VH-VL binders against Thrombospondin-4-B (thbs4b). Designs and how they scored, part 29

Target 1, 176 residues: Thrombospondin-4-B (thbs4b), of Danio rerio (Zebrafish) (Brachydanio rerio) (q8jgw0r23to198)
Amino acid sequence: ESTVYNLLTSPDCLPDLLHGGLAEQGVTELYILTTFRIQPGTGNTIFSLYNPRDNSKYFEFSVFGKANKAILRYLRRDGRMSAVTFNKLNLADGEKHRLLFHLKGLEVGHPGGFPHSQGALPVPGVELHLDCRLVETLRDLPAVFNGLNNHQAVELKTMQGKAQEGLEELKLAYGD
Key: E = the ipSAE of ESMFold2; O = the ipSAE of OpenDDE; V2 = 0.75 times the mean of E and O plus 0.25 times the DockQ between their complexes.

## First folded at step 24 (VH-VL; framework fv_iscalimab)

Design g2 (from a1 with light chain T97L W99T; at its last look DockQ between E and O 0.61; V2 from the best seeds 0.53)
Fold by OpenDDE, look of step 24:
Parts: sequence; structure tokens; C-alpha cells
Structure g2 (fold): chain C 176 residues (1-176), chain A 121 residues (1-121), chain B 112 residues (1-112)
Amino acid sequence: as target 1 above (176 residues)
Amino acid sequence: QVQLVESGGGVVQPGRSLRLSCAASGFTFSDYAMHWVRQAPGKGLEWVAEIWYDGSKKYHADSVKGRFTISRDNSKITLYLQMNSLRTEDTAVYYCARELEWVYDYYMDVWGQGTLVTVSS
Amino acid sequence: DIVMTQSPLSLTVTPGEPASISCRSSQSLEHDNGYNYLDWYLQKPGQSPQVLISLGSNRASGVPDRFSGSGSGTDFTLKISRVEAEDVGVYYCMQALHTPYTFGPGTKVDIR
């Protein structure tokens, strides 16, 4: 059974999930699905997980229209920020685009360790799918998805838009 | 140091052509959209043209459309403005400007010193 | 084309006093993304223009806090909380919503 959170309508679910909820549920893979439209010549931050106390970023995906690129910024587990640039994705063309972030290798915080008796442990990373094609594989996992400490606040910021531009879908899903 | 340097200005008769150049340095030129903005003597600023980072899109003001053409050579790190059929009203200091882009925020953050074009009979 | 206007066209201010410049557009500068594409530029005497404000209210890097932009739609305002001698010049608003981009006529700010 799969669990799906609509982050546009229930963004308040994120703190609990990221403060150990995912780990408690034994989630090792996570999906973030987003659908958006951006007009030519502009861009936007599709969504951003950030610390509202100091505006530091945990996980952010932004589209740059004129430069025809997108950037994924995320906090690494070593405490440093990383930025991955995607060139020539054509995300700001006035059309709807769907992005799927497939996060793998999430650590499960089980007392005594999770028995990985069956199969090789997945290599931690993020696969980015644009519409129906894989466009990038990141062999790194953003720290935010391995759990935040209680002192690390988190909020979701999403892009705004009207009829011709906006975020239509933002979902977080896990499970079978 | 980020810098833009215009050149090619001078005195020219109406109907003639002139090509301006803007040499960029200190940044990755091919990552930025560029603009030409002009200012007639004692007058305000007038946007002239824009070209995207790879030259894929060009826009021109109506006042120069069909006569002026913005272009760029990223290998030479140079922006150009080909000006044909020059008119007296084209007399101005011509500035090249870099457009800084951050997501949805765009503005001209670096300007050259300008080059004077005088169209006079 | 979007027509830009400014008021006043000239302003003389005593140092330390506030200044306010109005900019109006013939149509809304609000993009579908919810942002207003209105920039403010300053051209100091004998210098090239420099950006002050983007998106109506975003202060550019290095711009002093005494500068602020506000407004939405067709009505925008640049404010200088305490005018200094270095603030002398011509202020231009520019719409960057649609090409051709268009500047206001400029507002000359002098110090008394």
C-alpha cells in the first residue's frame, strides 16, 4: 500500500515526516512528483524545503527560463550545500511539465538496525525524471530526507502562479 | 573583475551603417542575456535590444526594428549591434548591459561605459 | 507598447530628508508568476546607469537600505528614506514584463 501526501493542500505534513516520521515508517524510497507550467522568458522556484528560522535551504528546485536551465540545490549530509545544474531541459516553454524525484537509499532509523537480509542495499541517490524520461542521476542524498533534528525547523515554499503559470501538483509518496 | 567595454561609436552620416561592439570580461559571457540601451544627449534611457545567452532569441525596440540587429559571438566574448540606415534620432550613447538572472528575478546589473554614436549630415 | 510615466520629473531634497518617486505603467506589470516586473535604475552624473530595485521591491546587491521599492500592478514607488549627496542623479523606472522594455522619462533628484 502506498501513501501519498498532497503537499499543496497539506504542507504541514512535512515536518512530521522529516523529523523522523519517514524513518519510523521504514521508508527507504521516496517519490516527489510535481507538475508545473512556466512561461517563456521567465523562471521560478518550483518548490523549496527550507529552515524558516534562517532561510537556509534543504532542498530546492528552480527553473531559469532565459538561461534554459534548472538547478537543484540541496544540503548534503556533510553540512555543505550542493547545486546540480540541468542544462537545456526546456522547462520554461509555456507547457506543462512533470518532474519526478525518486529518492533512494533513505536511512531507516530502527532500533537495532534494519535487517537488510534480502538483496544489496540501494545506493543512496536521486533520479530525476522529466515527463517520461530519466534526465539525471544524482549519487547523493539530500540530508533533509535522512531526517532532521528537532531543532531544525522545516517549511515548504511553492511557486505562485495564475492561469498560464503555476504549480499544479506537488505530491510526496512512498510505499508499495 | 566583471567588465563591459563598448566600442565602434563615432560620427556617421544619415543612411550609413555602423557596428558597435561590446567586449565582456570577468564572467562566463555565454551564460547571460545581454542588452543594448541608448541615451540621446540630454535625454532619458531607451531600451534598444536584447539577446539571449545563446542567441536563440532576439528582441528589438520598434524604433530600431528592421534597421538594427543585435548579435553575439560567444567564442569571442563579444556583443554586437549592427546599425543600418542610421537616422539623426539614433544619435546617442549606446550602453551594453548584462542581465543577471536568478530564477524569476532579472535585471541589468553590469553596464559598460557607453560609446557615442553621432548621426549628422 | 507599455508606456511608463514618472512623477515628479524633478525633485530637490534637503539632505537627510526623504524622497519619493512615482512610476506608472499603462498596463499591469504583474506576471502570471505573481511578480511585478518593474525595475528602478539610477544614473549618477557622468556615470552609467545602475540598478537599484528589481521586481518592484527587491533591492539589488550593494544597494543601501535607505532605498525601497513598493507597489503593484500599474502603480509603483521608489522611496529614499534619507537622501544623501551620493543619491543625486536621474532615476528611471523600467518595465521588464514585455518586450520592448520601456523606461520612464526619468526623475532628476538634486540636493538643496
Scores: ipSAE 0.480, ipTM 0.815, lowest interface PAE 0.9, mean pLDDT 92
Fold by ESMFold2, look of step 24:
Structure g2 (fold): chain C 176 residues (1-176), chain A 121 residues (1-121), chain B 112 residues (1-112)
Amino acid sequence: as target 1 above (176 residues)
Amino acid sequence: QVQLVESGGGVVQPGRSLRLSCAASGFTFSDYAMHWVRQAPGKGLEWVAEIWYDGSKKYHADSVKGRFTISRDNSKITLYLQMNSLRTEDTAVYYCARELEWVYDYYMDVWGQGTLVTVSS
Amino acid sequence: DIVMTQSPLSLTVTPGEPASISCRSSQSLEHDNGYNYLDWYLQKPGQSPQVLISLGSNRASGVPDRFSGSGSGTDFTLKISRVEAEDVGVYYCMQALHTPYTFGPGTKVDIR
């Protein structure tokens, strides 16, 4: 019914999902859950889906170490990079935080389809929940979750240095 | 146009106090950490103090710790340096500076023109 | 406190020729995250300081590409590939790893 991938222990499933696996399964909504702790002072990139051949970023979430900000960078469907700043999200405070990204309005395996697939899709966007509380809503979607072509390599990179000890969870979920 | 303007400098006798102000404009002041840096006449730069965007963290150089206090009022868009028990070696031009931050990277990207403090008998 | 030194303390350069300034710290400036927290600032005559380089090698916005930074740990270098008249001033390195942050003594650069 529901599918959950633990990206810290089994990141190798990501390429197949991102090279059409999500669309093949008809996924229209996706959840990214991360649990982490970052000490104040210097920021960190919590996770990054990137192309290892040229280091371009498909979907990357970073936290500032001093400023009350976080930033999501992603590749848009039109091929341009977008950066969304989440003001007043101070996540580098030494405390444990749980973030849920709720990505809605992903396209299914074919445009329009049969009449039964023409139902209302959710409004495209990203909802960010901090500790089960909605803190931001954005109208845009990362293109990477609608599928990469076979020439677009992808890898997952997570928090660097001793900050790695503070990354407890990074999960991708969808279904029902 | 991002701008920082210091004021409150002057001539004062040793042992006295001054408060410096730094008025900010052209950016969202409450999003940035701020610094004071000083330069004695004919000498190099000396970092004095840092305060984080919300005032939650303050750091001072050992040469001024216990005598100087950095503070900010985000509603007045102003940075302060309270200087007590002034000494002749505190004579310097005092600059305020904004810290630009990008994830791992941070540095002082915008500086004021400075205000002169002279401590002499 | 981390002590910063620079060499030379003064240099005179023929316009169009390269210049190199060394900065050394009393302890490593490498953070556990792998980055080196060493910045370079220029103070032109009669002006406030301005940033040139952060993280040892990252040029700040608007800084010409003739400026480059390199090094790691305790040993860092600022290079100017072709010195121009506008490059005259005092160059300071600064460690930004641990408070209290500390500047080097400065290197005065003049042209002939």
Scores: ipSAE 0.517, ipTM 0.800, lowest interface PAE 1.7, mean pLDDT 87
ESMFold2 (binder alone), look of step 24: mean pLDDT 95; pTM 0.962

Design g3 (from a1 with heavy chain S30D; at its last look DockQ between E and O 0.56; V2 from the best seeds 0.00; counts 0 for: pae O 3.5 > 2)
Fold by ESMFold2, look of step 24:
Structure g3 (fold): chain C 176 residues (1-176), chain A 121 residues (1-121), chain B 112 residues (1-112)
Amino acid sequence: as target 1 above (176 residues)
Amino acid sequence: QVQLVESGGGVVQPGRSLRLSCAASGFTFDDYAMHWVRQAPGKGLEWVAEIWYDGSKKYHADSVKGRFTISRDNSKITLYLQMNSLRTEDTAVYYCARELEWVYDYYMDVWGQGTLVTVSS
Amino acid sequence: DIVMTQSPLSLTVTPGEPASISCRSSQSLEHDNGYNYLDWYLQKPGQSPQVLISLGSNRASGVPDRFSGSGSGTDFTLKISRVEAEDVGVYYCMQATHWPYTFGPGTKVDIR
């Protein structure tokens, strides 16, 4: 059983999912898939989950226009911002690229129980695949996917202007 | 810490050639696009050329296109401007400049001191 | 080529007073990605140029808060809220949306 949302046409699912909906459904893993094309010269932000009240970023992926770089910015569960720079990742070359974020170890219910091993617990993290090849593994899970409180607003922002025509796909998927 | 130092300027007759060099230090040279900008005596700034970090793309102002060629040698950490068929109107101080890029934001954040080229007969 | 103009071309300001410099382009500077690549540079007497503002309004690192940029499309403004003696020099706008990049003619700012 799998659920797939097309975020380019139906972004309205995001507030419910990010405000506890994923946890309510018992989701422990999810995928974000994006297919895009960026012309050389000027960079762009492929997508950003952000708080529109203060413009802070929950989870944002951006591509440089001239340098062979991309950057992932996200809010950690400890409240600090993290940035991961991908060197030698040439995505603004005018060609189609497919990027998969595999988010693992999302929080589920907490049956406490009495002392027992913790070795079976999910390992939170993010795997990033570019064109079907693993290019990065993070041990952090962006806080936004483990639940926002209802006072934390969230919106999706994608590539701006005419360049947005190069964003062909942005999907969120999970099982159960 | 970050430095750009131009050299190779001088007095040259019209029609001759000259090569300018820009020695860079204090940063990772091959992560940055580079520019040449010139300033004729008593006049404003004129952008001359840009080269991308790996030399794969080069852009020149129309006033110098076909006569000047920007190039770089990343192993020598040096930017060049080959100036052929020089004209009196090419007389200027020539600056090299580093372009800072952050995703979609870019601008010339570090400039050299300039080297004077005088074309006269 | 994109023609850039500046107004005024020369300005004398009493120290501590505000200054405003206008820059206009012959074409919109809005790039396909929605950003306006209009930079401001200052060339102090005897020095190389230094960047003040990028993207029309983004202050570069180390630039004092008294400098602010605004505008979009074809019309841009640089404001100095309180001019200081160290602000003397020539201010250039430059567009970097379209190759070839082009500078405005400069605005000379003097005090007294």
Scores: ipSAE 0.600, ipTM 0.827, lowest interface PAE 1.2, mean pLDDT 89
Fold by OpenDDE, look of step 24:
Structure g3 (fold): chain C 176 residues (1-176), chain A 121 residues (1-121), chain B 112 residues (1-112)
Amino acid sequence: as target 1 above (176 residues)
Amino acid sequence: QVQLVESGGGVVQPGRSLRLSCAASGFTFDDYAMHWVRQAPGKGLEWVAEIWYDGSKKYHADSVKGRFTISRDNSKITLYLQMNSLRTEDTAVYYCARELEWVYDYYMDVWGQGTLVTVSS
Amino acid sequence: DIVMTQSPLSLTVTPGEPASISCRSSQSLEHDNGYNYLDWYLQKPGQSPQVLISLGSNRASGVPDRFSGSGSGTDFTLKISRVEAEDVGVYYCMQATHWPYTFGPGTKVDIR
């Protein structure tokens, strides 16, 4: 059975999930689905997982219309920030776009992640699908999805104001 | 060093044409939208035109629409402004500017020193 | 076209005192995405313009915190908490919500 959280209506579910809830449930793969519309010549951060205490970023996806690019920023497990730039995606064209993040190789049962034996689990990574097209594969997993320590606060920020109307969907799903 | 350098300005008679160039350096030119902004002597700033990173979109002020055309050659890392049917009121210092687009930053962050265009009989 | 206005058009301020400049647009600058694409630029004497504020209230990189922007819709304000000699110049608001972009007439700020 699949579990789906609507993060637009239930953003408060994220802290529990990321502070061990996913691990406790044995989740090894995670899906983040977002549907949004960005007007031409504009940009926005579609969504962002961040630490409200210092505004540091865990996982953020932003669209830049005039530059016709998108950027995924995330905190790596080594404590450094990574940024992946997607060029020529044409996401700010006034059309609806669906983006799917397929996160693989989540570590089970331990916040912060434990080394797993070779061959026991798939290589951690993220597949990014845009409108049913695979556009990027990251051979890295954002640290936030391997569990946060109790001292690491997390909140979700989505498109603000009327941009909220442009963000039609933001779901987190896992399970069968 | 990020830099924009305008050229092509000069004295020209009304009705004539002139092409301005803006040479960019120190950054990935094709990642940025570019603008032309002009300033008549002793007057304020006037937005003239914008072109997107790949030239796919162009916008012009009504005051120059049909007469001026913004363009760019990313292979030459150069921005252009073709000015036709010049008028005396087109007399101004012409600035090229880069638009920064980053998360919550949307503004012209780099400007050239400008090139003077004088339209006079 | 959106018409931008500023008030005052000139301002003389004693160093250390605050300054406030108003910018108004003939139409709302609130984009469908909820942001107001209103920039403030400063042109110091003999120099090219430089950005101070974007999106109405975001201070640009390297801009001192004595500068602040506020407002939404059609009314915007630039404030300088403590004017310094280096703040002398002409301040322009510019809307970038609608093409064509349009500047305000500028506000000349001088030191008494």
Scores: ipSAE 0.053, ipTM 0.682, lowest interface PAE 3.5, mean pLDDT 89
ESMFold2 (binder alone), look of step 24: mean pLDDT 94; pTM 0.953

Design g4 (from a1 with heavy chain L100F; at its last fold request DockQ between E and O 0.69; V2 from the best seeds 0.74)
Fold by OpenDDE, fold request of step 28:
Structure g4 (fold): chain C 176 residues (1-176), chain A 121 residues (1-121), chain B 112 residues (1-112)
Amino acid sequence: as target 1 above (176 residues)
Amino acid sequence: QVQLVESGGGVVQPGRSLRLSCAASGFTFSDYAMHWVRQAPGKGLEWVAEIWYDGSKKYHADSVKGRFTISRDNSKITLYLQMNSLRTEDTAVYYCAREFEWVYDYYMDVWGQGTLVTVSS
Amino acid sequence: DIVMTQSPLSLTVTPGEPASISCRSSQSLEHDNGYNYLDWYLQKPGQSPQVLISLGSNRASGVPDRFSGSGSGTDFTLKISRVEAEDVGVYYCMQATHWPYTFGPGTKVDIR
């Protein structure tokens, strides 16, 4: 069975999941699904996982309208920020787009605990699917999905919009 | 180090054509939308045209539509403004400007020194 | 086209005193994404324009914190908390929500 959280209606579920909830449930793969519409000539941050105490970013996806690119910024396990640019995705064209982030290789166990090796685990990474097409593969997993420490606060910020622009869907799912 | 340099200005008669150039340096030109803005002598600023990073979108002010055309050659790192059917009211200093873009924030952060176009009989 | 107006058109300020410039648009500048694309530019004497504020309230990189922008919809304000001699010039608001982009008429700021 799969578990699905609607992060637009239940963003408060995220802290528990990211502070060990996923690990406790033995989750090794995670899916983030988002559906949005951006008008030409503009851009927006679709969603952002961040620390509200200092506004540092954990995992953020932004769309640039005029430059026709998207950027995924995330905190790496080594404590550095990474930025991945996706060129010419045509996400700001006034049409609805669905993005799927398939996160693989999540570590099972508590942030302060020893990682449990479960056989031949897939290489940690992120696959980005746009409208049912694989567009990019990252051979790196954002640190936030391997669990946050208790002193690390986390909140979700989502894009705002009205009329013909906005975030229609943001879901987190795991399990089969 | 980041610089825009306009050229091609001069004195022309009404009805004639002129082509302005803006040479960019110190940054990746092909990543930025570019603008032309003009200023008549002793007057305010007037937006003239915009072109996106790859030339896929162009916008022109109503005052120049059908007469002026913005273009760019990213291989030459140069912005152009083709001005046809020039009028006396087109007399102005013409500035090229780079548009900074970060997600939803846009503004003209780099300007050239401008080139003077004088249209007179 | 969106018509931009500014008030006052000229202002003389004593150094160290605050200044305030109003900018008004004939139509709301709020985009569907929720942002107001209103910029403030300064043109110092004999120089090219330079950006001060974007999105109505965001200071551009390198802009002193004595400059601040506020407002939304059709009414915007640029404030200088303590005017300095280097702040002399003409201030322009510009809307970039709707094509064609349009500038205000400018406000000339001078020092006594």
Scores: ipSAE 0.834, ipTM 0.917, lowest interface PAE 0.5, mean pLDDT 94
Fold by ESMFold2, fold request of step 28:
Structure g4 (fold): chain C 176 residues (1-176), chain A 121 residues (1-121), chain B 112 residues (1-112)
Amino acid sequence: as target 1 above (176 residues)
Amino acid sequence: QVQLVESGGGVVQPGRSLRLSCAASGFTFSDYAMHWVRQAPGKGLEWVAEIWYDGSKKYHADSVKGRFTISRDNSKITLYLQMNSLRTEDTAVYYCAREFEWVYDYYMDVWGQGTLVTVSS
Amino acid sequence: DIVMTQSPLSLTVTPGEPASISCRSSQSLEHDNGYNYLDWYLQKPGQSPQVLISLGSNRASGVPDRFSGSGSGTDFTLKISRVEAEDVGVYYCMQATHWPYTFGPGTKVDIR
């Protein structure tokens, strides 16, 4: 069985999920799917999970408008910000693109009461697929997906302006 | 460290051609869009042309479209402006400029000192 | 082409006092991504232009915080909270929302 949230219409699920809800449900893998179209010439932030109280970024994907670049920024568990730059990744070309983040190794307790676990949990990390092709593998898992404490607010920000109409999907899924 | 130096200016007669060059140093030239901006004597600034980092897109002001062509040679780390069918109103100091870009923010962050083009009979 | 106007065209300011320059465009400068591509450039006497502000309000690196930009759509303002001798020159607004990019006519700022 699977659970799917449409973050464009119902982002209000995010605080509960990110403040322990994923761990409570035993979620070890998570998918974020986005489908978007950006015209050449100006860039945009496709989505950002951020703290609205201080504007810090937990997990943010942005696309350049002129350079063939994109950037993923995220907060690590050690409190430092990481950035991954995707050079020669042509996303602001007026065409529809599908981006899938496959997040692995989320922290939970071991389900079941048996003393012997069936292997180790998957290695924490993120696989990024663009148009069904793997384009990046990170050994880091952004800290936000292992849970925020009660003092860390979180909100979702998506593409701004009229260009927001080019953001066709933003979904969060797990459970299979 | 980051530097742009224009050259190729001079005095030419109307109807003739001239090519300006802009030599870049201190940065990775092929990562940046580039511009030409001109300033007629005693007048304000006029944007002339833009070329994207790989040369794939070029844009020209209406006043020069069809006569001027911006180009670049990334292997020679040089920006060019080919100016054909020159007119007296093209008389100006010509600046090259580098475009900073970060996601949605862009502007001309580094400018050369300019080269003077005088078109007179 | 988008026509840019500036007001005033000339301004004399007592050192240490504020200054304000208005820029108006013939069309909205809001791009599809919601940002207004309105830059401010300063050309000091005998020098090449230098950027002060992008996106209507974003100070470029190294620009003192006495410079601030505001506005949206068609009306934009550059303010200098305390004018200093090094601020003398011609201030240009420029739109970069649509090609061809266009400059305003400039505002000459002098001190007394």
Scores: ipSAE 0.670, ipTM 0.843, lowest interface PAE 1.0, mean pLDDT 89
ESMFold2, look of step 24: ipSAE 0.579; ipTM 0.818
ESMFold2 (binder alone), look of step 24: mean pLDDT 94; pTM 0.954
OpenDDE, look of step 24: ipSAE 0.762; ipTM 0.896
ESMFold2, look of step 25: ipSAE 0.641; ipTM 0.827
ESMFold2 (binder alone), look of step 25: mean pLDDT 94; pTM 0.954
OpenDDE, look of step 25: ipSAE 0.777; ipTM 0.900
ESMFold2, fold request of step 28: ipSAE 0.554, 0.573; ipTM 0.807, 0.820
ESMFold2 (binder alone), fold request of step 28: mean pLDDT 94, 94, 94; pTM 0.952, 0.954, 0.953
OpenDDE, fold request of step 28: ipSAE 0.811, 0.817; ipTM 0.912, 0.914

Design g5 (from a1 with heavy chain Y53H; at its last look DockQ between E and O 0.58; V2 from the best seeds 0.50)
Fold by OpenDDE, look of step 24:
Structure g5 (fold): chain C 176 residues (1-176), chain A 121 residues (1-121), chain B 112 residues (1-112)
Amino acid sequence: as target 1 above (176 residues)
Amino acid sequence: QVQLVESGGGVVQPGRSLRLSCAASGFTFSDYAMHWVRQAPGKGLEWVAEIWHDGSKKYHADSVKGRFTISRDNSKITLYLQMNSLRTEDTAVYYCARELEWVYDYYMDVWGQGTLVTVSS
Amino acid sequence: DIVMTQSPLSLTVTPGEPASISCRSSQSLEHDNGYNYLDWYLQKPGQSPQVLISLGSNRASGVPDRFSGSGSGTDFTLKISRVEAEDVGVYYCMQATHWPYTFGPGTKVDIR
């Protein structure tokens, strides 16, 4: 059975999930699906997981329209920020685009910990799919999805938009 | 040091053509959208044209559409403005400007010194 | 094209006093993404223009905090809390929500 959270309508579900809820449920793989439209000549941060107390970022995806690029920023398990740049992506073309983040190798029961590879286990990472195309594979897992400590607050920020531009879908899913 | 230097200005008769150049230095030119903005003597600023970082998109003011063409050669780190069918009203100092992009925030943060184009009979 | 207007067209201010410049657009500058692409530029005498404010209210890097921008839709305002001698020049608003981009006519600011 699969569980799907609509983060646009239920963003308040995130703190519980990221503060151990996923681990408690034995989630080892996670999917984030987003659908958005950005008009030419602009960009935006599609969504961002951040700490509202200091505005530090956990996981953020931004589109730079005029530069035809996107950047995924995330907090690494070693405490450093990482940024992955996707070049030659025409995401600000007035068309709908769907992104799928497939997170693998979530550590169960070890919030904030670094998972140890046991050889036979899949390497933790993130696959990014754009409109059904695999565009990037990260051999790294954002720390936020490996669990946050109770003192680490988290909120979701999403892009704003009107009829011809905006975030149409943002879902978090796991399970079969 | 980030710098833009315009060249190619001069005196030209109406109906003639002129090509302006803007040489960029001190930054990755191919990552930035570029603009031309002009200013007639004693007048205000007028946006002329924009070109995206890879030249995939070009926009022109109505006043120059069909006559002026913005272009760029990223290998030469140079922005161009081809001006055809010049008119007396095209007389102006022409500035090239770099557009800084911060996700949803865009503005022209670096300007050249400008080059004067005088269209006169 | 979007027509930009400014008021006043000229302003003389005593140093230390505040200044306010209005900018209006013929159409709303609110983009579909919810932002207003309205910039303020200053051209000091004999110099090239320089950016002050973007997105109506974002102060550009290096710009003193005495400068502030506000407004949305079709009405925007640039404020200088305490005008200094170095603030002399012509102030332009520019809309970048719609192509072609268009400048206001400029507001000349002088000091007494």
Scores: ipSAE 0.388, ipTM 0.795, lowest interface PAE 1.2, mean pLDDT 91
Fold by ESMFold2, look of step 24:
Order: sequence, then structure tokens, then C-alpha cells
Structure g5 (fold): chain C 176 residues (1-176), chain A 121 residues (1-121), chain B 112 residues (1-112)
Amino acid sequence: as target 1 above (176 residues)
Amino acid sequence: QVQLVESGGGVVQPGRSLRLSCAASGFTFSDYAMHWVRQAPGKGLEWVAEIWHDGSKKYHADSVKGRFTISRDNSKITLYLQMNSLRTEDTAVYYCARELEWVYDYYMDVWGQGTLVTVSS
Amino acid sequence: DIVMTQSPLSLTVTPGEPASISCRSSQSLEHDNGYNYLDWYLQKPGQSPQVLISLGSNRASGVPDRFSGSGSGTDFTLKISRVEAEDVGVYYCMQATHWPYTFGPGTKVDIR
């Protein structure tokens, strides 16, 4: 079976999922799908998973308003921040765009996770598809999806103001 | 080292034309929107014009529309302001400025030293 | 055009004391994307302007943390927690939410 969360209407499930809930359910891969529209000249952050106590970013995707650029920022497992800049992407053009993050190799869960003799787990990584085109493959899994400890607060922030009307979809999905 | 240097100012009579140049260095010029801002002697700042990084959009203040034209040549790493039909009210120091863009945050982070244009009979 | 006003227009401060400058706009500066495009610039004597604050409260790179900005909508404030001799100059607010961009008249800050 598959599970789908609409994060625009039910973001409250995210902290539990990120504080071990994904591992508890045996989730090894995960999809984040977003559909958005941004007018020229108006940049925005499509979504951000962040720590509200110190405003640090766990996983954040943003689109520039004038330059044909987007940026993905995330916290690595080694504690360093990574920033991936996508140049020559025409996203703030007033048209709808779809972005899919396919996250693989999530941490094996608590007791009751994958058995020891099961085949090798997928290599940790993220595939990023934009408008049905693969635009990035990361060999790294953002630390937030491998589980936060109970001292790491997390909150979801999305597009602000009237621009929120341009964020049509933000979903988190996983399944067997 | 990021730098902007304006040139082309001088003393001219009303009705004449001048072209100002702004030479950029130390950064990738074609990644940035650029502005002209002026300051009449003893007065405050007045925004004049903006041009986007690729030249696709240009904006001018109402006070200069039809007389001034902002342009850029990314291959020469230079910003221009063509100033036609000059009036005494155009007397000012003219600054070029680079616009920093970080997603939704925009501001003029680097300014030149300015070039003086004096329009008098 | 959006009219920007500043108060006071001139301010003399004892070194080490705080200073506060108000900026008001004739219309709300909240953009459709939820941000208020209100910047603060300082022009020191004989120099070109330099940015201090963007988005009402974001300190630009290299700007000392004694400078802080606050406010939203139509009312904004720049505070200097302890004025130093190098802070002398004219402070301008500027709005960039509405076309055309407009500056306030400036606030001249001097020390005693």
C-alpha cells in the first residue's frame, strides 16, 4: 500500500515522520512532489524544512525571480551544509512546473525493520526531476530524512503571501 | 575585488546628449541586474533606471522616460545610460549599482563612485 | 509614486548612545510574496551609498550587528544600538515593492 500526505493541508504529520516515524514504518524510499507557479521578478522559497529554534535549513528549495536559477540547500549527515545551484532553469516564468524528489536508501528502522538476510538496501541518494526531466542526482541523503534526534526541532515553511496561490501541490508519498 | 566605475559625465547645455558608462569588474556581470541612481547637489537619492541581467527588461523613472535609455553590453562588461534632451533638473551625480539577488531578497549591494553631470545654460 | 517620509530629518547623538530613525510609506510595502521591500542605505560624507538592511530587517553582509531594522506594512525603524564616529552620514530608506522605486528624504546623523 501507499501513503500520501498533502503537506499544504496536513503539515502536522511531518515532525513525527522526521523524528523516526519513517524508519518505524520501514520506509526505504520517499517521494516529495510539488507543483508551483512563480511570476517573473518574484522569487520565493517553494518549501523549507528548517529548525525554528535557530533558523537553520535541513532541506530547502528556492526559485529566483529574475535570474534563471534555483537552489537546493540541505544539511548533510556530516553536519555540513550543501548548496546545489541550478543555472539556466526558467522557473519564474509564470507557468506551472513540477518538481519531484525521489529519495532512496532511507535508514533501516527500529526493531522490526528489514531482516538481516534481505538483499542490499538501495544506495542513499536523491534524484531530482523537473518537469519530467532528471536534472540532478545526489549520492547523498539529506540528514533530515535519516531521522532527527529529539533535540532537533523541525517545521515546514512554504511560499508566503498572496504568492501561496501559486503553490498548487506539495505532497509526501511512500509505500511498500 | 568587485568594482563599478562610472564615466562620461561633464558639463553640457540643455537639450544636449550624454552617454554614461559603468565599467564592471571582479564579478560575472551577466548574472546581475543593474541600476542607475542619481543625486542632485544637496539633495537626496532618486532611482533612475533598471535593466535585468540579460537585458530582457528595462525600467525607467517617469522623470526620464522617453529621454534616457538604460542598456548593457555583457560582452564588454559595461552598463550604459543614454541621456538625451537634457534639462537643468538632470544635474546630478549619477551612480551605477549592482543588484544582489538571493531568491526573494534584492538590494543594491555594490555602488560606483559616481560621475557628475551638470546641465546649465 | 509611493511617498517615503523619514523622521527625524536630522539627529545629533552622543557617541555610545542609541539612535532610532523612522521611515513611513504612503502605501503598504508588503509584496505579493509576503516580503516587505524596504531597504536602508547609509551615505557617509564624501562617499557613495552603501546598503545596511534589506527586507526591513535583514542585515547585509559586513554590516555590524549594532544596526537593526524592524517594521512592516507602512512603518519601519532603523536602530543603532551604540552610535560610533564612523556611523556619521545620511541614512535613506528605500521601497522596492512598488514601481517606481522611491527613496525617503534622508536622515542626517551627526555626533556631538
Scores: ipSAE 0.570, ipTM 0.818, lowest interface PAE 1.4, mean pLDDT 88
ESMFold2 (binder alone), look of step 24: mean pLDDT 94; pTM 0.953

